# Ledger of designs, part 32: VHH binders against Elongator complex protein 6 (ELP6)

Target 1, 266 residues: Elongator complex protein 6 (ELP6), of Homo sapiens (Human) (q0pne2)
Amino acid sequence: MFVELNNLLNTTPDRAEQGKLTLLCDAKTDGSFLVHHFLSFYLKANCKVCFVALIQSFSHYSIVGQKLGVSLTMARERGQLVFLEGLKSAVDVVFQAQKEPHPLQFLREANAGNLKPLFEFVREALKPVDSGEARWTYPVLLVDDLSVLLSLGMGAVAVLDFIHYCRATVCWELKGNMVVLVHDSGDAEDEENDILLNGLSHQSHLILRAEGLATGFCRDVHGQLRILWRRPSQPAVHRDQSFTYQYKIQDKSVSFFAKGMSPAVL
Below, E stands for the ipSAE of ESMFold2; O stands for the ipSAE of OpenDDE; V2 stands for 0.75 times the mean of E and O plus 0.25 times the DockQ between their complexes.

## First folded at step 21 (VHH; framework vhh_6qgx_2)

Design ctl (from s3 with R53S Y57S Y103S; at its last look DockQ between E and O 0.37; V2 from the best seeds 0.00; counts 0 for: pae O 14.1 > 2)
Fold by OpenDDE, look of step 21:
Structure ctl (fold): chain B 266 residues (1-266), chain A 124 residues (1-124)
Amino acid sequence: as target 1 above (266 residues)
Amino acid sequence: QVQLVESGGGLVQAGGSLRLSCAASGFTFRRYVMAWFRRAPGKEREFVAAISSSGGSTFYTDSVEGRFTISRDHAKNTVSLQMNSLRPEDTAVYYCAADTSGSYMTSPDEYDYWGQGTRVTVSA
């Protein structure tokens, strides 16, 4: 995990809030560093993590995890991490006859199906195990990224419904947390993406939006991060607190700067 | 007060074996991941091995895999490192560490409690 990001978010693994949905959004940049952060963060917090990875392989996340001081292999072996590798699964679903229900079985359905099997996978993965002593602090669902579902032919409404059911189970029933990444295409014509982003934004307690620089690539600044705290139950005027930072990604760390303070961008 | 006390270090010839032990006290031993780190002369502290709270899972750095074995004894609140086929490059001060989060971490910064270390010297 990135210590500087923890500071910005005023959180630590041992005192993280529960029952919250965090939306990660990236536009014109790769926001995957945020996913790596939260994966590491919640594993450190001794959470049971269900990670729905729809783009990258387990190996990819494992390598980055190692850099951040986390062994995903160990986490998986001990049952702390349940990992769904979407790419691999998709290949299996499409090319192999499956006898058992698969979380991504909608890929085989002519009408693009529904995400119920995926939800059931999540529910089962994060189901409390009666082993006497609490093994984990609270459950966490990570999804990287929901936009892939749209690309696979799912409607925004279907994806939002999926998130709703997950929230009910993970956040409300199990008092856990959710972190989901959505890619913002920036395309005004992408109505489904807009619906998804809007719907998720309204449901989220924390929104982290990573954006590419308007000036393009800069050696000292890789992007901009907007942090938005939302309290959905409060009136709009008191509802949102927002801060913007510039960031630089390094091999094992991410540095954050107040907007406008980086000499490279000035 | 949390205390980790390492023992078992010493001088050994290449190809030899040592067994390190770490005695833990002052915390609920069975809830925490235990690990071994080492610091060679002129190098940074590096991860060697870790064992899950239950003892059911272990993880090793690549250079020691197949040669070292980490284990734990809940009755005695000890974690051990059996080191076989020792090499000169294994020469280091070995530290026992406890992760209070119960997670598997390879970064030293993620471990809250440390022993004073025991020196292992492997001669050519």
Scores: ipSAE 0.000, ipTM 0.250, lowest interface PAE 14.1, mean pLDDT 89
Fold by ESMFold2, look of step 21:
Structure ctl (fold): chain B 266 residues (1-266), chain A 124 residues (1-124)
Amino acid sequence: as target 1 above (266 residues)
Amino acid sequence: QVQLVESGGGLVQAGGSLRLSCAASGFTFRRYVMAWFRRAPGKEREFVAAISSSGGSTFYTDSVEGRFTISRDHAKNTVSLQMNSLRPEDTAVYYCAADTSGSYMTSPDEYDYWGQGTRVTVSA
């Protein structure tokens, strides 16, 4: 995890808030470093993690995790990490000789808006164990990324319904957390992307938006990060807060430089 | 009572090799992640290597990767660190550690049990 990002978010693994959905998004840049941050953060927090990795391999995340001090292979062996490797599983599901239930079975259905099998996978992965004592601090769902579901033919409403069911189970019932990544395509003709992004924004408590630089090329600045804390249930005197920082991605860390506060717009 | 006992330390010339061993008792060895840490004179303990409970996964700090190999033997309840191509900066007291809690393998605070350490000195 990135210590400077923890400082900006005023959080640590031992005191993280529970019951929250964090939305990660990127525009004209690659925001995936944020996924790696939260994966390592919640593993450090001793949370049970279900990671739905829809397009990147386990090896991809494992290599980066090692640089951040986390062994995904050891976490999986201990039962702390449940990992769904979407690309590998998608190949298996599409080419299976016998049809059998699968979390990604929507890939076999021509008009499937049904992500219930994926939700049931998440529920089973994070359900409490009958061992008596709590082994893990709380459950966490990570998804990288939801935009892949749109590319595979799911509608934005189906994806939002999936996230709603996950939030009801993981955040409300189990008092855990969720972190999801959505790409902002920047294409005005991509209505489903806009519907998904807006819908997730309304459901989230924290939004981290990685953006390409408005000022163009800079060797020492790789992008800007907008941090928005949403407070939709707050009294009228309290409003959403946002902060903007420039950042530079390094091999094992990310540096942040102050940009100043911006008023949030819902 | 949990005991971790390191052995195999000593004085070696740069470029040489040593094999450290850690004998474990008093707990169910096969359930623990095992690790090696080291403490150079005047420094904090730093992570060297870790091996999963099954032995199927290993993890190394960058400065030793490719030179050091961690392994475990469930029949003998031992974990070993083969150290090749040793450098003077590898000089430290090496500690064996064991953990079933947490998931950060590189933090000393995540490990429940520690050995007393074995000294490795690498001369120029």
Scores: ipSAE 0.005, ipTM 0.452, lowest interface PAE 10.1, mean pLDDT 81
ESMFold2 (binder alone), look of step 21: mean pLDDT 83; pTM 0.852

Design j1 (from s3 with F59Y; at its last look DockQ between E and O 0.72; V2 from the best seeds 0.00; counts 0 for: pae E 2.2 > 2)
Fold by OpenDDE, look of step 21:
Structure j1 (fold): chain B 266 residues (1-266), chain A 124 residues (1-124)
Amino acid sequence: as target 1 above (266 residues)
Amino acid sequence: QVQLVESGGGLVQAGGSLRLSCAASGFTFRRYVMAWFRRAPGKEREFVAAISRSGGYTYYTDSVEGRFTISRDHAKNTVSLQMNSLRPEDTAVYYCAADTSGYYMTSPDEYDYWGQGTRVTVSA
């Protein structure tokens, strides 16, 4: 995890809030550093994590995790981390005849939009275990990224329904947290992406948006991060609070600085 | 030059209707979430409604839900606010705003562009 980001979010693994949905969004940049942050954050918080990884391999996340002081392999071995490797699974589903239900079985079904198996996977992964003393603090669902589902032919409504069911189970029933990444295409013609992004934003308590620089590549600034705290229970006038920072990604860390420190970049 | 120009404001009796329009120019309209804010006398600027880039998602503040409708026309680069069943408490200067965040926000601080506003007065 990135300590500076924790500071910006005023949180630590030992005192993180529960029952919350965090939306990660990136536009014109790779916001995966945010995913790595929260993965390591919640593992360090001793949470049980179900990670639905639809883009990258386990090895990819493992390498980055090591840099951030977390062994995903160990986490998986001890049952703390349940990892669904979407790419590998997709290949298996498409090219191999499977008799048993698969979380991504919608890939071979004529009825597009059935994410129920995926939900069942999440539910099963994060269900409490009757082992006496609680081994983990609270459950976490991490998804990287939901936009892949759209690319695979799922409708925004179907994905939003999936998220709703996950929220009900993970956030409300189990008092855990969810973190989901959505890519912002920036294109109004991508209606499904637009609906998904806005639908999720409406439900989210925290929104982190990573944006590429208007000027393109810069040595000292890699992007802009907008942090939005959303309080649905508050009147609209006080519902949202936002801050914007510039950031620089290093090999093992991310530095943040207030917007305006490098006006020539943004 | 980036411009947002509001129109359609005026004096109306309680229960009446107005349609506000905002004409956008000088930026790529389709890349922006469009929103309406309002500022009543002696009050802070508050969120009223927003519409997503595609127009497929709309959001309203609670007090206007069911009465106001936000829409946008990509061909004309306009965003509109149909206001029905107007109330005296709706009296305010209404502002059009644009943002590239990809999602609506109720805080005005992060919106990129603003209009000069159009005054709506609802008499009792």
Scores: ipSAE 0.878, ipTM 0.942, lowest interface PAE 0.5, mean pLDDT 93
Fold by ESMFold2, look of step 21:
Structure j1 (fold): chain B 266 residues (1-266), chain A 124 residues (1-124)
Amino acid sequence: as target 1 above (266 residues)
Amino acid sequence: QVQLVESGGGLVQAGGSLRLSCAASGFTFRRYVMAWFRRAPGKEREFVAAISRSGGYTYYTDSVEGRFTISRDHAKNTVSLQMNSLRPEDTAVYYCAADTSGYYMTSPDEYDYWGQGTRVTVSA
């Protein structure tokens, strides 16, 4: 996890708020460092984590996790981490001779809008375990990333429905947290992306938006992060508040600078 | 120079309708989330409605849901607010606002650009 990001969010593993959806988004850059941050954060918080990884392998996340001080292998072995490896599972689902129920079975179906099996996987992964002693602090769902579902032919409404059911179970019923990544294409003609991004932002307590620099990466600044706090529980007045920082990604850390305090060209 | 110009305000009887328009220039219109805010005398500006960059997502404050409709026209670089079933409580100066974050925001402090406003008065 990145200590400086925890400071910007005024949180630590022992003090994290519960019942919340955090939206991660990126534009013209790779925001996956944010996914790695929250994965390591919640594992260190002793949370039960269900990670729906639709874009990268377990090995990929495990390598980065080691740099951030967590063993994904150990977390999975002890039952703390339930990991759905989308690329490997997609190959197995598509080429399996027998039609077995699978969280990603929509890859086999004519109606690509049915995400109920994926929701059932999440629900099963995060059900309270009656072993006599409470072992985990609270459940957490991470998804990397929801834009892959649009690319596979899901509609934005189907993805939003899936997230709504997950919120009802994970955030409301189980008092846990959710973190999801969506890519912002920046293209107004990509209506499904626009609908998904806004529908998720409406439901979110916190939005972290990573944006690329016009000149790309440089020694001192790799991008900027806009942190938006959203107050969805205030029915009469919605008081959003945001802050923007520039950041530099390093091997085991990310440094943040107030905008205008870095030697950026922009 | 970025410019947002509202029009269509006026005096109307309770139960009546008005259509506000906001003409945008000086920026790439389709990259902006557009919103309407309003300010009653002696009050702070409050959020009314927003429309996403594509127009595919709209959001309304509870007090106007079902009565107001926000829309945008990319060819004419305009955003509109159709206000039906108007009530005296809707009396305010209405402002058009724009931002590039890609999602709507309800705090006026979060929007980059503002129009000068158009006055709407709803008589009992």
Scores: ipSAE 0.557, ipTM 0.832, lowest interface PAE 2.2, mean pLDDT 84
ESMFold2 (binder alone), look of step 21: mean pLDDT 86; pTM 0.884

Design j2 (from s3 with F59H; at its last read DockQ between E and O 0.75; V2 from the best seeds 0.75)
Fold by ESMFold2, look of step 21:
Structure j2 (fold): chain B 266 residues (1-266), chain A 124 residues (1-124)
Amino acid sequence: as target 1 above (266 residues)
Amino acid sequence: QVQLVESGGGLVQAGGSLRLSCAASGFTFRRYVMAWFRRAPGKEREFVAAISRSGGYTHYTDSVEGRFTISRDHAKNTVSLQMNSLRPEDTAVYYCAADTSGYYMTSPDEYDYWGQGTRVTVSA
């Protein structure tokens, strides 16, 4: 996990807030370092983690996780991490046709899927243990990434509906957290991407947006991170609060440099 | 030079309707989230409505939802606000705003470009 990012978000694994949906998005850059941050963060927070990884392998996340101080292999072995590997599971679904319902069975249908099996997988993975003593701090759902569902033929409304059901279960009922990644395609005529991005942003309490830089502020800056906090202010004028930082990704860390700081953040 | 120019304001009696328009020039209109804000005398600017880049997603503040409709026309580079069932509390200067962040935002500090405003007065 990145200590500097924790400082910007005013959080640590032992005092993290619950019941939140965090939206990660990127535009013209690779924001995947944010996924790795939250995966290691919640594993170190002793949370039960369900990770829906639709495009990258377990080994990919495991290699990066090791650099960030977590063993995904050990977390899976001890039952802390439930990992759905989209690449491997897609092969299993295709070659093991017509067995019982599978979380990714919409891949068999060629078009417009039914996301209920994926929701059921998430619900089962994070359901409370029927014992007298809780083993995990709280449940967490991570998804990398929801844009893959659009590219596979899902509509934005279907994906938003799936996320809404997950929020009701994971955030409201179970008092857990969710972190999801969506790519901003940058194409103004891509209505489905536009609807998905805005619909998720509306449901989110925290939005982290990684952007490529148009101008060179220094020789080795990898991008810009905008942190947006959504807070209710009624009857007073409601105000989102945001901060913008430049960042540089390094082998085991990410450095942040202030670009603009709002006094309303803490 | 980026310009946003509002029009359509005026005096109207309570229960009436007005349609505001905002003409945009000097930038690539379709790349921007567009919003309307308003400022009543002695108050801060407050969010009214926003429309996404494609026009496929809209959001309204609670007090105007169901009464106001935001829309955009990419061919004419305009954004409009249809205001129905107007109330005296809707009296304000209305401002058009634009931003490139890809999703709507409710704080005026998050918008890069602003119009000069058009006054709407709602009388009893």
Scores: ipSAE 0.620, ipTM 0.859, lowest interface PAE 1.7, mean pLDDT 84
Fold by OpenDDE, last read:
Structure j2 (fold): chain B 266 residues (1-266), chain A 124 residues (1-124)
Amino acid sequence: as target 1 above (266 residues)
Amino acid sequence: QVQLVESGGGLVQAGGSLRLSCAASGFTFRRYVMAWFRRAPGKEREFVAAISRSGGYTHYTDSVEGRFTISRDHAKNTVSLQMNSLRPEDTAVYYCAADTSGYYMTSPDEYDYWGQGTRVTVSA
């Protein structure tokens, strides 16, 4: 995890709030560093993590995890991490005959509207174990990224329904947290993506939006991060509060600084 | 330069209707979420309605739900607010706002661009 980001978010693994949905959004940039942050964050918080990874391999996340001081392999071995590798699963579902239900079985169905198997996978993965010992603090669902589902033919409404059911189970019933990444295409003609982004935003308590620089690549500044806290219990005019930072990604860390503080960005 | 120009305000009796329009220029309209806010006398500016970039998603404050309809026209770079069944409590200056975050927000301080506003007065 990135300590500087924790500071910006006013949180630590041992005092993170529960029952919350965090939306990660990237536009014109790769926001995966945020996914890595939260994955390592919640593992360090001793949470049970179900990670639905639809775009990268386990090895990819494992390598980055090591850099951030977390062994995904060990986490998986001890049952802390349940990992669904979407790429591998997609290949298996599409090219191999399946005898049993699969979380991504919608890929082989003519009707692409059913994410129930995926939900059941999440529910089962994060189901409390009646061992009498509280081994984990609380459950966490991490998804990277939901836009892949749209690319695979799912409608925005179906994806939003899926998220709603997950929220009901993970956040409300189990008092855990959810972190989901959506890629913002920035294209108004992509209605499904637009609906998904706004529908998720509506449900989210925290939104981290990573954006590429309008000027393109810069050596000392890699992007802009807008952090938005959504507090629906407050008066409408004060429900949303945001701060914007610029960031630089390094091998094992991410530096944040106030917008305009870097001389490299005009 | 960025410009949002509201129009369509005026005096109307309770139960009446108005259609507000906002003409946008100076920025890529299709990349912005558009919203309407209002400020009643003696009150703070409050969220009324928002429409996503594609127009496929809309959100309304509870007090106007079912009465107001927000829409946008990309060909004309306009956002509109159809206000039906108007009430005296709808009396306010209505502002058009734009933001490039990709999702709607309900706090006025979060929006990048603002119009000068158009006054709506609903008489009892």
Scores: ipSAE 0.911, ipTM 0.962, lowest interface PAE 0.4, mean pLDDT 93
ESMFold2 (binder alone), look of step 21: mean pLDDT 85; pTM 0.878
OpenDDE, look of step 21: ipSAE 0.875; ipTM 0.941
ESMFold2, look of step 22: ipSAE 0.588; ipTM 0.845
ESMFold2 (binder alone), look of step 22: mean pLDDT 85; pTM 0.874
OpenDDE, look of step 22: ipSAE 0.779; ipTM 0.897
ESMFold2, fold request of step 23: ipSAE 0.571, 0.602, 0.600; ipTM 0.839, 0.849, 0.853
ESMFold2 (binder alone), fold request of step 23: mean pLDDT 85, 85, 85; pTM 0.873, 0.876, 0.875
OpenDDE, fold request of step 23: ipSAE 0.903, 0.907, 0.902; ipTM 0.960, 0.961, 0.960
ESMFold2, last read: ipSAE 0.574, 0.603, 0.559; ipTM 0.837, 0.847, 0.831
ESMFold2 (binder alone), last read: mean pLDDT 85, 85, 85; pTM 0.876, 0.875, 0.876
OpenDDE, last read: ipSAE 0.902, 0.904; ipTM 0.960, 0.960

Design j3 (from s3 with F59E; at its last look DockQ between E and O 0.51; V2 from the best seeds 0.00; counts 0 for: pae E 5.9 > 2)
Fold by ESMFold2, look of step 21:
Structure j3 (fold): chain B 266 residues (1-266), chain A 124 residues (1-124)
Amino acid sequence: as target 1 above (266 residues)
Amino acid sequence: QVQLVESGGGLVQAGGSLRLSCAASGFTFRRYVMAWFRRAPGKEREFVAAISRSGGYTEYTDSVEGRFTISRDHAKNTVSLQMNSLRPEDTAVYYCAADTSGYYMTSPDEYDYWGQGTRVTVSA
């Protein structure tokens, strides 16, 4: 986990708010360091984590996790981490002769609008456990990433409905948290990406947007992070709720440089 | 260089209708979220309606939902606000705004470009 990011968010593993959806998005850059941050953060917080990894392998996350001080292998073995590896599961689903239930069965359906099996997988993975029922702090769902579902032919409305059901179960009922990544495609005609991005932002309490910068004056700035609190826990006298930082990614850390308040446009 | 020009404001009786239009130039219109904000006398700007870059997602403040309709025309680089069943409380200067972020469309802090505004007055 990145301690400087925790400082910007005014949080630590033992003090994080519950019942919240955090939206991660990126434009013209790779925002996956944010996913690794939250994965490490919640594992260190002793949370039960369901990680829906739709494009990257378990090994990928495990290598980075080791650099951030977590063993994904041990977390999975002790039942803390439930990991759905989309690439491996997609191969199994496509080649299955018998049509048995599977979280990713929408890959073999003619109609691409049915995400109920994936929701049932999440619900089952995070339901309260009878053995040592106070073992984990709270449940967390991470998804990397929802844009893959659009690429596979799901409609944005179906994905938003899936997230709504997950939020009702994980955030409202179980008082856990959700973190999801969506890419901003940059395609002006991509209606489904646009609907998904806007619909998720409406449901979220915190938005972290990583943006690439084409600056000819900076060598060691890897991007810009915009932080937007939609429903902050503290009252504020000022109208501006978005903040912008430049960042530099290093092997085991990320450094942030304050840019101050975003320009007010009224 | 970048320009947002509102039109269509005026005086109307309660229960009447107006259609506001905003002509955009100097940027790639399809890449921006478009929104309408308003400022009533003695008040700060408040969100009225927003439409996503593609036009597929719209959002309205509660007091206008069902009465106002936002739309956009990519061929003409315009965004419009159809205002029906107008009330005296809708009296304000209405501003067209453009935003590049694509999220949290109700916050004025996310909008990069603003028009000069068009006045709407709704009399009892």
Scores: ipSAE 0.177, ipTM 0.596, lowest interface PAE 5.9, mean pLDDT 81
Fold by OpenDDE, look of step 21:
Structure j3 (fold): chain B 266 residues (1-266), chain A 124 residues (1-124)
Amino acid sequence: as target 1 above (266 residues)
Amino acid sequence: QVQLVESGGGLVQAGGSLRLSCAASGFTFRRYVMAWFRRAPGKEREFVAAISRSGGYTEYTDSVEGRFTISRDHAKNTVSLQMNSLRPEDTAVYYCAADTSGYYMTSPDEYDYWGQGTRVTVSA
């Protein structure tokens, strides 16, 4: 995890709030560093994590995790991390005749909108284990990224329904947290993406948006991060609080600074 | 030059209707979430409604839900606010705003562009 980001968010693994949905979005940049942050953050918080990875391999996340002081392999072995590798699973579903329900079985179904198996996977993964003592603090669902579902032919409404069921189970019933990444295409013609992004934003308590620089690549500034705290249950006038920072990604860390502090991007 | 120009404000009796329009120019309209804010006398600027880039998602403040409708026309680079069943408490200067965040925000601080506003007065 990135300590500076924790500071900006005024949180630590031992003091993290529960029952919250965090939306990560990126536009014209790779916002995956945010996913890595929260993955390592919640593992360090001793949370049980279900990670639905629809783009990258376990190895990819493992390498980055190691840099951030977390072994995903160990986490998985001890049952702290349940990892769904979407790409590998998709290949298996498409090319192998499986008689058993698969989280991504919708890929074979005529009704491409059925994400129920995926939900069941999440529910089972994060189901409390009756071991007498709670081994983990609270459950966490991470999804990287939901835009892939749209690319696979899912409608925004179907994805939003999926998220709703996950929220009901993970956030409300189990008092855990959710972190989901959505890519912002920036294209108004991508209506499904637009609906998904806004629908999720409406339900989110925290929104982190990573944006590429208008000027392109800069050595000292890699992007802009907009942080928005949202209270969905409150009236609109009191709903949002936002801050904007610039950031620089390094090998094992991310630095943040106030917008406008770097002449290179002014 | 980036411009947002509001129109359609005026005096109307309670229960009446107005349609506000905002004409946008000088930026790529389709890349922006559009929103309406309002500022009543002696009050802070508050969120009224927002519409996503595609127009597929809309959001309203609670007090206007069911009465106001936000829409946008990409061909004309306009965003509109149909206001029905107007109430005296709707009296305010209404502002059009644009933002590239991809999602609506209720805080005005992060919106990139603003119009000069159009005054709406609802008499009892």
Scores: ipSAE 0.878, ipTM 0.943, lowest interface PAE 0.5, mean pLDDT 93
ESMFold2 (binder alone), look of step 21: mean pLDDT 85; pTM 0.874

